# Miniprotein binders against q6w4x9r395to579: the designs that were tried, part 23

Target 1, 185 residues: q6w4x9r395to579
Amino acid sequence: GHCSLEGGSFVTTFDARPYRFHGTCTYILLQSPQLPEDGALMAVYDKSGVSHSETSLVAVVYLSRQDKIVISQDEVVTNNGEAKWLPYKTRNITVFRQTSTHLQMATSFGLELVVQLRPIFQAYVTVGPQFRGQTRGLCGNFNGDTTDDFTTSMGIAEGTASLFVDSWRAGNCPAALERETDPCS

## First folded at step 19 (miniprotein)

Design ge28
Fold by OpenDDE base, fold request of step 20:
Structure ge28 (fold): chain B 185 residues (1-185), chain A 91 residues (1-91)
Amino acid sequence: as target 1 above (185 residues)
Amino acid sequence: SELEEIAKTILEAVKDLLYAVEENDEEAIKRAIERLEEAAKRAEEAGFEKVAEGVERVIEAVRNGEEDPWIYLMVRWLEWYLEEAMRRAKE
């Protein structure tokens, strides 16, 4: 399964459903029992301009009981809040520079993350076949059905992206909006 | 149903807890945790062990002073367990 966060505010789910939203919060991209230590992949969105439609991805976070890895445009920060030189290695996770503009997080448990740093901060999530039907979050449920990707954290199907996205927030934030994009989003 | 009532109680208490955490209202936090503990006990007695575990993890996250992303993740796991329990109950 492949999930992408592109263009500042666009998401394509594991089931290949595209949508967009504007929010300024941390959201769960991927929750799954297949991730060890209650792990999850999260996305941090922030304002990129004055209007509510001017939002962009600013960081990707892997969070578990043992690890916290924050990948932003300028640095990789780990559990102790210290910026690390790459490659960074834990028991099951390695973060390294793939190219001059791309970082990669490789894992031993079937999760791969590629982050494009420039010119636009974008993220690409890949999960193995063992994750089929066992994922939740903004990347969807990876069951081959695009029509149920907007299922909330409580299992309710939503018709709009905003309500779906809000259900996966990982903080106290304003409601997500579904507006037209501008050059800064 | 019993599960629906438990779920309602849990979700309301979680909502109050998250609000209290945001406001840094220690007394409100304590009250919400107490309600959650009672609900967890009820869930366990009713045979919904995963739900009870989920509640406990939320409480632990707050008591330990974890950051919002972890607290909310624990809430999402709790919601997962509730959804699973409710789905199974309908089968």
Scores: ipSAE 0.884, ipTM 0.946, lowest interface PAE 0.5, mean pLDDT 94
Fold by ESMFold2, look of step 19:
Structure ge28 (fold): chain B 185 residues (1-185), chain A 91 residues (1-91)
Amino acid sequence: as target 1 above (185 residues)
Amino acid sequence: SELEEIAKTILEAVKDLLYAVEENDEEAIKRAIERLEEAAKRAEEAGFEKVAEGVERVIEAVRNGEEDPWIYLMVRWLEWYLEEAMRRAKE
């Protein structure tokens, strides 16, 4: 399964459902029992332009009981807050330069992350078939059905991306307040 | 049902806890944790062991002073356990 985070805050889920959202927060991208040590993949978005609503991806985080690996748009990779030279290897994760513009995080548990550093910071998530039907987060539920990819953290299928995305926040974020008063279409 | 009442109690206490953590309100954190401890006991006694474990992990994350991403991740696991318990109860 493939999930992508591309410029303009565009996301395409494991079931190929595209959407866009606006927010300045850390969000849970992928949560699954297939990830060891209560692991999850997270995406960090921040304001990116002159418009108040423009946001872009600024970092991707792999978080577990053992690791907090941050790959940021400034091309710095940290684990638990300490900067690391590449290639960087743990027992089950390797982060390395794939090309001059791309980094890759490869794992032994079926998760692969490719991060494009330039010209724009983007991320591409690949998971093995063992993840099918066992994912939640911004990348969707990977069940082959696009109609319920906007499933919230409480298991409710929503009709709009904004309600879905808000449910996957991994922090208290001021940008969420703008949604309460933001008239939409 | 008993599960629905337990879930409502847990979710309300979690919301209060997250707000209290945001505000650095130690007394509100303590009160929310006490409510969660009571709800975890109810879940355990009712046979919802996974839900009780999920509640305990949220409490532990807050008591250890973990950062928001970890606390929220534990909450998202608890929410998943609740949703699974509710789904299984209907089958």
Scores: ipSAE 0.769, ipTM 0.877, lowest interface PAE 0.8, mean pLDDT 86
Fold by ESMFold2, last read:
Structure ge28 (fold): chain B 185 residues (1-185), chain A 91 residues (1-91)
Amino acid sequence: as target 1 above (185 residues)
Amino acid sequence: SELEEIAKTILEAVKDLLYAVEENDEEAIKRAIERLEEAAKRAEEAGFEKVAEGVERVIEAVRNGEEDPWIYLMVRWLEWYLEEAMRRAKE
């Protein structure tokens, strides 16, 4: 299954459901019992320098009992707050530079993350078939049905992306709000 | 309905706990944890062991002074365990 976080705050779920949102928070991107040590993948969004009040992806975090691996827009990789030289390896995880513009986190448990650093910070999440029906978060539930991909952390199917996204906040953050203005301003 | 009562107590206490943590209100944190400990005991006695474990992990995260992403992740696991327990009880 493939989930993407692309420019313009676009997300495409494991079941190919596209959506956009505007929010400034850390969000749970992928939660699954298939990830060891209570692991989860998280996405950090912040306000861009653009006058349209849009937000953009600024970091991706893999968090477990053992590790807090942060891959950030400034091209720095940390684990538990310490900067790491690439390639960086733990028992089950290897982070390495795939190309001059892409980093990859490969794992032994069926999760792969590719981060495009430039020209726009983007992330591509791939999970093996063992994850089917066993995921939650911004990447959806991976059950083959796009109509319930907006299922909140409390199991409620929502009709809008903003309510769904707000339920996956991993911090005390303002609710996502949309206020449309002239994009050419 | 016992599971529903336990879930209601847990969800309200978690909401209060998260607010108390944000406000650095130590007395409110203590009160919310006491409510969670009582609910976890009830969940365990009623056979809802994953729910009790989930509550314990939230309490541990807060007591250890973990950062928000970890605390919220533990809450999301607890919510998942509650959802699964309620679904199974209705089948």
Scores: ipSAE 0.756, ipTM 0.870, lowest interface PAE 0.8, mean pLDDT 86
Fold by ESMFold2, last read:
Structure ge28 (fold): chain B 185 residues (1-185), chain A 91 residues (1-91)
Amino acid sequence: as target 1 above (185 residues)
Amino acid sequence: SELEEIAKTILEAVKDLLYAVEENDEEAIKRAIERLEEAAKRAEEAGFEKVAEGVERVIEAVRNGEEDPWIYLMVRWLEWYLEEAMRRAKE
């Protein structure tokens, strides 16, 4: 399955449902029992644009009981707060430079993350077939049905992207918007 | 059912806990944890072991002073365990 975070506001789920939002927060992108050590993938968004409400992806985080791997738009990779020289390897994760503009996090547990560093910070998540029906978060539930991809952390199918996105906040953050509300002046 | 009552208690206490953590309200944190500990005991005695484990992980994250992303992740696991338990009971 494939999930993408493109530009500052666009997401395409594992079931190919596109949506957009603007929010300043860390969000749970992918939660699954298939990830070891209670692992999850998270996406960090911050204000970045011409308008006051525009936000963009600024980092992707793999978080587990053992690791906190951060790949940020400043092209620095850390694990547990310490900067790492690439290629960086753990027992089950390798982070390496795929091209001059792309980094890759490869794993032994069926998760692959490709991060485009330039010209725009973007992320591409790939999971193996063992993840079908076993995911939650901004990337959706991977059940082949786009109707319920907006299922909140409370198990409620929402009709709007903003309510769905807000339920996946990993902190106390302002409510998300589907569109910019304050053009730059 | 008993599971529905346990779930309601847990979710209300988690909401209060997250608010108390944000406000740095130590007494409110203590009260929410006490409610969660009682609910975890009820869940374990009723055979909902994953739910009880999930509650204990949330409590541990807060007591250890973990950062928000980890605390919220533990809450999302607990919510998922609750939904799975309720789904299986309904089947």
Scores: ipSAE 0.749, ipTM 0.866, lowest interface PAE 0.8, mean pLDDT 87
Fold by ESMFold2, fold request of step 20:
Structure ge28 (fold): chain B 185 residues (1-185), chain A 91 residues (1-91)
Amino acid sequence: as target 1 above (185 residues)
Amino acid sequence: SELEEIAKTILEAVKDLLYAVEENDEEAIKRAIERLEEAAKRAEEAGFEKVAEGVERVIEAVRNGEEDPWIYLMVRWLEWYLEEAMRRAKE
């Protein structure tokens, strides 16, 4: 299954449902019992334009009981707040520079993350078939049905991406918007 | 139902806890944790062991001084366990 974060504000779920949002927050992309040590993949969004409502992806975080690996748009990789030289390895995770513009996080538990650093910071999440029907978060539930991909953290299917996205925040944050607003308009 | 009452109590206490943590209000944190500990006991006695464990993980994250992403992740696990328990109760 493939989930992508492209163009700063666009998401395509594991079930190929596209949507867009703007919000300044950390969000849970992927939560699954298939990830060890209570692991999750998260996406960090922040203001990116002249409009106060325009936001873009600025970092991807892998968080577990053991690790907090941050891959940010400034090309610095940290684990638990400490900068790391690449390649960086733990028992079950390797982060390395695949090309001049791409970093890869490879794991032994069926998760792969590829981060495009330039020209636009983008992320591509790949999970093995063992994750089917066992994911939650911005990347959806991976059940082959796009009609319930906007399922909130409490299991409510929403018709609006912004309500769904707000339920997956990992911090105290302003409400998300489906489109950019301009304070001068 | 009893499960719905337990879930409501847990979710209200979690919201209060998260707000208290944001405000650095130690007394409010203590009060919210007490409510969660009582709710976890009720959940365990009612047979909802995963819900009780989820509550304990949220408490642990706050007591350890963990950052927001970890605390919220524990809350999202608790929410998943609650949703699963309520779904199974209707089957």
Scores: ipSAE 0.761, ipTM 0.877, lowest interface PAE 0.8, mean pLDDT 88
Fold by ESMFold2, fold request of step 20:
Structure ge28 (fold): chain B 185 residues (1-185), chain A 91 residues (1-91)
Amino acid sequence: as target 1 above (185 residues)
Amino acid sequence: SELEEIAKTILEAVKDLLYAVEENDEEAIKRAIERLEEAAKRAEEAGFEKVAEGVERVIEAVRNGEEDPWIYLMVRWLEWYLEEAMRRAKE
């Protein structure tokens, strides 16, 4: 399954459902019992312009009982707050520079993350088949059906992206906005 | 049902706990944790072991001074366990 965070605020779920949102927060991308040590993948979004509707991805975080790996738009990789030279390896995770513009986090537990650093910070999440029906978060539930991918943290299927995204906040932060006002549109 | 009452108590106490953590209100944190500890005991005695464990993990995260992402992740696990327990109770 593939989930992507592209072009500012666009997301495509594991079941290929596209949506857009604008928010300034840390959000849970992927929560699954298939990740060791209560692990989760998270995305950090921040203001990218003067409008409150201009937000973009600034970091991706893998968080577990053992690790807090942060890959940020400033091209610094940390684990538990310490900057790391690449390639960086733990027992079950390897982070390395794939190209001059892309980093990759490979794991032994079926999660792969590719981060485009330039020209725009973007992320691509791939999970193995053991994750089918075993995921929650912004990347959806990976059950082969796009109609329930907007399932909130309370188990409610929503018809709009904004309510779904708000439920996956991992911190105290303002509600997300689904659209940006454009005078020419 | 007993589970529905336990779940309501847990979710209300978690909401109060998260607000208290945001406000750095130690007295409110302690009171919310006491409610959660009682609810975890009720859940365990009623056979809902994962719910009880989920509550304990939220409490531990707050007591250890963990950052918001970890605390919220533990809450999202607790919510998932509650949903599963309620689903099984209706079967």
Scores: ipSAE 0.739, ipTM 0.862, lowest interface PAE 0.9, mean pLDDT 86

Design ge30
Fold by ESMFold2, look of step 19:
Structure ge30 (fold): chain B 185 residues (1-185), chain A 91 residues (1-91)
Amino acid sequence: as target 1 above (185 residues)
Amino acid sequence: SELEEIAKTILEAVKDLLYAVEENDEEAIKRAIERLEEAAKRAEEAGFEKVAEGVERVIEAVRNGEEDPWIYLMVRWLQWYMEEAMRRAKE
């Protein structure tokens, strides 16, 4: 399964449903029992222009009981707040520089993350078949049916990206973000 | 159903808890945790053990002073457990 976060705040789910949103928050991208230690992948978005409705991806976070790996647009990789030299390896995760512009996080549990650092900070998530039907978050539920990819954190299938994305916030973000959300997202 | 009533109580208490944490309102945090502890006991007694465990993990995250991403992740796991319990109940 493939999920992408591309420039202009575009997302394509594991079931190939594209959408766009504008928000300033941390969002749960992928939650699954297939990730060890209550793990999840998260995406951090922030303001990117003169308009407060313009936002872009600024970091990707892998979070579990053991790790908080942050890959940020300033090209710094941290785990639990400590900067790490690449290649960086834990028991089941390896982060390394694939090219001058791309970093890769490879894991033993079927998750792969490729981060494009330049010219635009983008992320590409790949999960193995064991994740089918076992995911939630901005990347959708990976069940082969695009009509319910906008399933909220309350388990409700929505028809619009705005309500879906808002439900996956992993922080208290100002209410003004709802008014700054692009109605076309 | 009883599960739907328990889930509604949990969701309301979690909303209050998250707001109280953001405001640094210690008394409101204590009150929300007490409501969650009672709801977790109801869930356990009704046979919804994963839901009760999920509630306890949210409480622990807040008591340990964890950062928002971890607290919210624990809430999202709790929400998932409640949905799983509701789906099994309709089986």
Scores: ipSAE 0.774, ipTM 0.881, lowest interface PAE 0.8, mean pLDDT 87
Fold by ESMFold2, fold request of step 20:
Structure ge30 (fold): chain B 185 residues (1-185), chain A 91 residues (1-91)
Amino acid sequence: as target 1 above (185 residues)
Amino acid sequence: SELEEIAKTILEAVKDLLYAVEENDEEAIKRAIERLEEAAKRAEEAGFEKVAEGVERVIEAVRNGEEDPWIYLMVRWLQWYMEEAMRRAKE
């Protein structure tokens, strides 16, 4: 299963449903019992600095009882707040530079994350088949049905991306917006 | 159903708890935790063990002073457990 965060504001779910949103928050991207130690993958969005209302992806976080690995757009990787040299390895996670513009987090539990640092900060999530039907979050539920990919954290299928995205906040933050914004505006 | 009533009580208390944590209001935190503890015992007595466990994880995260991403993740697990319990009851 593949989920992508592209262009600063676009998401494509594990079931290939595309959507966009603008919001300033940390969001749960992937929650699953297949991740050890209550682990989750999270996406951090913030103002892009080019318009008053546009936001873009600025970091990806893997959070568990053991680790808080942050990969940020400033190309710094931390675990539990401490900067790390690459390659960085824990018991079941390895973070390394794949190319001059891409970092990769490989794991022993079926999660892979590839982060494009330049020209635009983007993320690509890959999960093994054991995750089918066992995911929640911005990447959707991985059940092969695009009509219910906007299922909120309360289990309610919504027709709009903004209500779905807001339900996956991992902090106290403003409501997300869905809109088309001209970069030259 | 009994589960739906318990879930509604839990969600209201969680919302109050998160607000109290943001405000650093110790008395409001204590009151919300007491409501959650009562709801967790009711869930356990009704046979909803994972819901009760999920409530206790949220309480623990708040008592330990964990940061928002962790607290919210525990809330999302609790929500998932409640939704699963309701789905299984209707199958």
Scores: ipSAE 0.758, ipTM 0.872, lowest interface PAE 0.8, mean pLDDT 87
Fold by ESMFold2, fold request of step 20:
Structure ge30 (fold): chain B 185 residues (1-185), chain A 91 residues (1-91)
Amino acid sequence: as target 1 above (185 residues)
Amino acid sequence: SELEEIAKTILEAVKDLLYAVEENDEEAIKRAIERLEEAAKRAEEAGFEKVAEGVERVIEAVRNGEEDPWIYLMVRWLQWYMEEAMRRAKE
């Protein structure tokens, strides 16, 4: 299964459902019982420039009881707040520089993350088939049915991306719809 | 059902807890945790062990002073456990 975060604020789910949203927050991208120690992948979005209401991806976070690995657009990788030299390795996670512009987080539990650092900060999430039907978050539920990929954190299938995305906030942030100020958008 | 009543209590207390944490209102945090502790006890006694465990993890995250991403993640696990328990009750 593949989930992508591209072009500032575009998302394509594990079931290939594309959407776009405008929000400034940390969001749960993927949670699953297949990730050890209550693990989840999170995406951090912030304003892109000052002339638009657009937002873009600025960091990806892998969070579990053991680890808080942050890969940010400033190209610094941290674990639990401490900067790490690459390659960085734990028992079940390896973060390394794939190319001059791409970092990769490989794991023994079926999660792979590739982060494009330049020219635009983008992320590509790959999960093994054991994750089918066992995911929640912005990447959807991976059940082969796009009609319920906008399932909120309360288990409700929504028809709009904004309500769905808002339900996956990992912090007390303004609702996505309240950030839209450009009448052309 | 009893599960639906327990889940309603949990959701209301979690909403109050998250608001209290944002406001740094220690007395409101304490009151919300007390409601969650009672709901966890009810969940455990009714056989909903994962729900009770999920509530305890949210309480632990708040008491340890964890940052928002971890607290919210524990809440999202609790929500999933409750949804799964309700799905199984329908079977």
Scores: ipSAE 0.774, ipTM 0.882, lowest interface PAE 0.8, mean pLDDT 87
Fold by OpenDDE base, look of step 19:
Structure ge30 (fold): chain B 185 residues (1-185), chain A 91 residues (1-91)
Amino acid sequence: as target 1 above (185 residues)
Amino acid sequence: SELEEIAKTILEAVKDLLYAVEENDEEAIKRAIERLEEAAKRAEEAGFEKVAEGVERVIEAVRNGEEDPWIYLMVRWLQWYMEEAMRRAKE
């Protein structure tokens, strides 16, 4: 399964359903029992301009009982809040520079993350077949059906992205909006 | 159903807890946790062990002073367990 966060506010689920939203919060991209130590992949969105529709991805966070890895445009921060030299390696996670503009987080448990740092901060999530039907979050449920990708954290299918996205927030944040935006922002 | 009632109680208490955490209202946090503990007990007695476990994990996250993302993640796991329990109950 491949999930992408592109153009600042665009998401394509594991089931290849595209959608857009504007929010300024941390959201769960991927929740799954296949991730060890109650792990989850999260995305941090923030304002990138003056208007409410000017939002962009600013960081990707992997969070578990054992690890906290924050990948932003300028640095990789771990549990102690300090930037780390790359490659950074834990028990089952390695973060390294893939290219001059791309970082990669490789894992031993079937999760891969590629982050484009410039010119636009974007993220690409890949999960193995063992995750099929066992994922939740903004990346969807990876069951081959695009029609149920907007299932909320309570198992309710939504017709629009806003309520779906809000159900996966990881903090007290304003409601997400579903508006047209500049793909370059 | 019993599960639906328990779930409703849990969701309301979680909402109150999250609000209390945001406001740093220690007494309100305590009250919400007490409500959740009672709900967890009820869930366990009704045979919904995973739901009870989920509640306990949320409580633990708050008591330990974990950051918001972790607290909310624990809430999402709780919701996962409740949803699964409800799905099974309908089968």
Scores: ipSAE 0.835, ipTM 0.917, lowest interface PAE 0.5, mean pLDDT 93
Fold by OpenDDE base, fold request of step 20:
Structure ge30 (fold): chain B 185 residues (1-185), chain A 91 residues (1-91)
Amino acid sequence: as target 1 above (185 residues)
Amino acid sequence: SELEEIAKTILEAVKDLLYAVEENDEEAIKRAIERLEEAAKRAEEAGFEKVAEGVERVIEAVRNGEEDPWIYLMVRWLQWYMEEAMRRAKE
């Protein structure tokens, strides 16, 4: 399964469903029992301009009981908050420079992450076949059906991306938007 | 159903807990945790062990002062367990 975060606000699920949203929060991309130590992959979005439609991916976070790895445009920060020189290695995870503009997080448990640093910060998530039907989050449920990808964290199918995305937020943040809209209206 | 009632109680308490955490209201946090502990006990007694475990992990995350992403992740796991329990109940 391949999930992509591109163009600042575009997501393509493991089931190849494309959608767009604008949010300024941390969201769970991938929750799965296949990730050790209750691990999850998360995406951090922030404002990139003045309007509500000007949002962009600013970091990718892998979080588990044992590891916290934050990949941003300029650095990789780990558990102790210290920027690390690459390659960075843990028991099951290796972060290294793939190219001049790309970083890769390789794992022993079937998760691969490629992050494009420039010119646009983008992320590409790959999971092995063992993850089929066992994923939740913005990357979808990886069951071969695009029509149910907008299933919320409570197992409710939503018709809009905004409600779906909000159900996977990992912080106290404003509601996600599908387009430029005044949240106070 | 019993599970639906338990789930409702849990979700309401979680909502209150998250709000209390954001406001740094220690007393409100304690109250919400107490409600969750009661709900967890009820879930366990009703045979929904994973739901009870999920609640406990949320409580632990808050008590340990974990950051929001971890707390919310624990909530998402709790939701996962509740969803699975509800699915099984319909079968």
Scores: ipSAE 0.855, ipTM 0.927, lowest interface PAE 0.5, mean pLDDT 93
Fold by OpenDDE base, fold request of step 20:
Structure ge30 (fold): chain B 185 residues (1-185), chain A 91 residues (1-91)
Amino acid sequence: as target 1 above (185 residues)
Amino acid sequence: SELEEIAKTILEAVKDLLYAVEENDEEAIKRAIERLEEAAKRAEEAGFEKVAEGVERVIEAVRNGEEDPWIYLMVRWLQWYMEEAMRRAKE
């Protein structure tokens, strides 16, 4: 399964459903029992302009009981709050520079992350077949059916992206909006 | 059903807890946690062990002073367990 966060406000689910939103919060991309130690992958969005449609991805976060890894445009920060030299390696996770503009997070449990740092901050999530039907979050439920990808954290199918996205927020933030894409996003 | 009633109680208490955390209201946090502890006990006695576990994990996250992303993640796991329990009850 492949999930992508591109163009500042576009998401394509594991089931290949594309959608867009504008929000300024941390959101859960991937929740799954296949991730060890209650792990989850999250995305941080922030304002990039003056209008409500000017929002962009600014960081990707892997969070578990054992690890906290924050990948932003300029640094990789872990539990101690300090920027780490790459490659960074834990028991099951390795973060390293793939190219001059790309970072990669490799794991032993079937999760892969590629982050494009420049010119646009973008992220690409890959999960193994063992994750089929066992995922929740903005990347969807990976069951081969696009019609139920907008399932909220309470297990309710929504017809709009905004309500779906808001249900997966990981903080106290304003409601997400569904507006036309701003070129600056 | 009993599960639906327990779920309603949990959701209301979680809402109050999250609000209290954002406002840094220690007394309100304490009250919300007490309500959740009672709900967890009720869930356990009714045979919904995973739901009870989920509640305890939310409480633990708040008591330990964890950041919002972790607290909300624990809430999402609780929601997962509640949804699964509801699904099984309908089968």
Scores: ipSAE 0.854, ipTM 0.926, lowest interface PAE 0.5, mean pLDDT 93

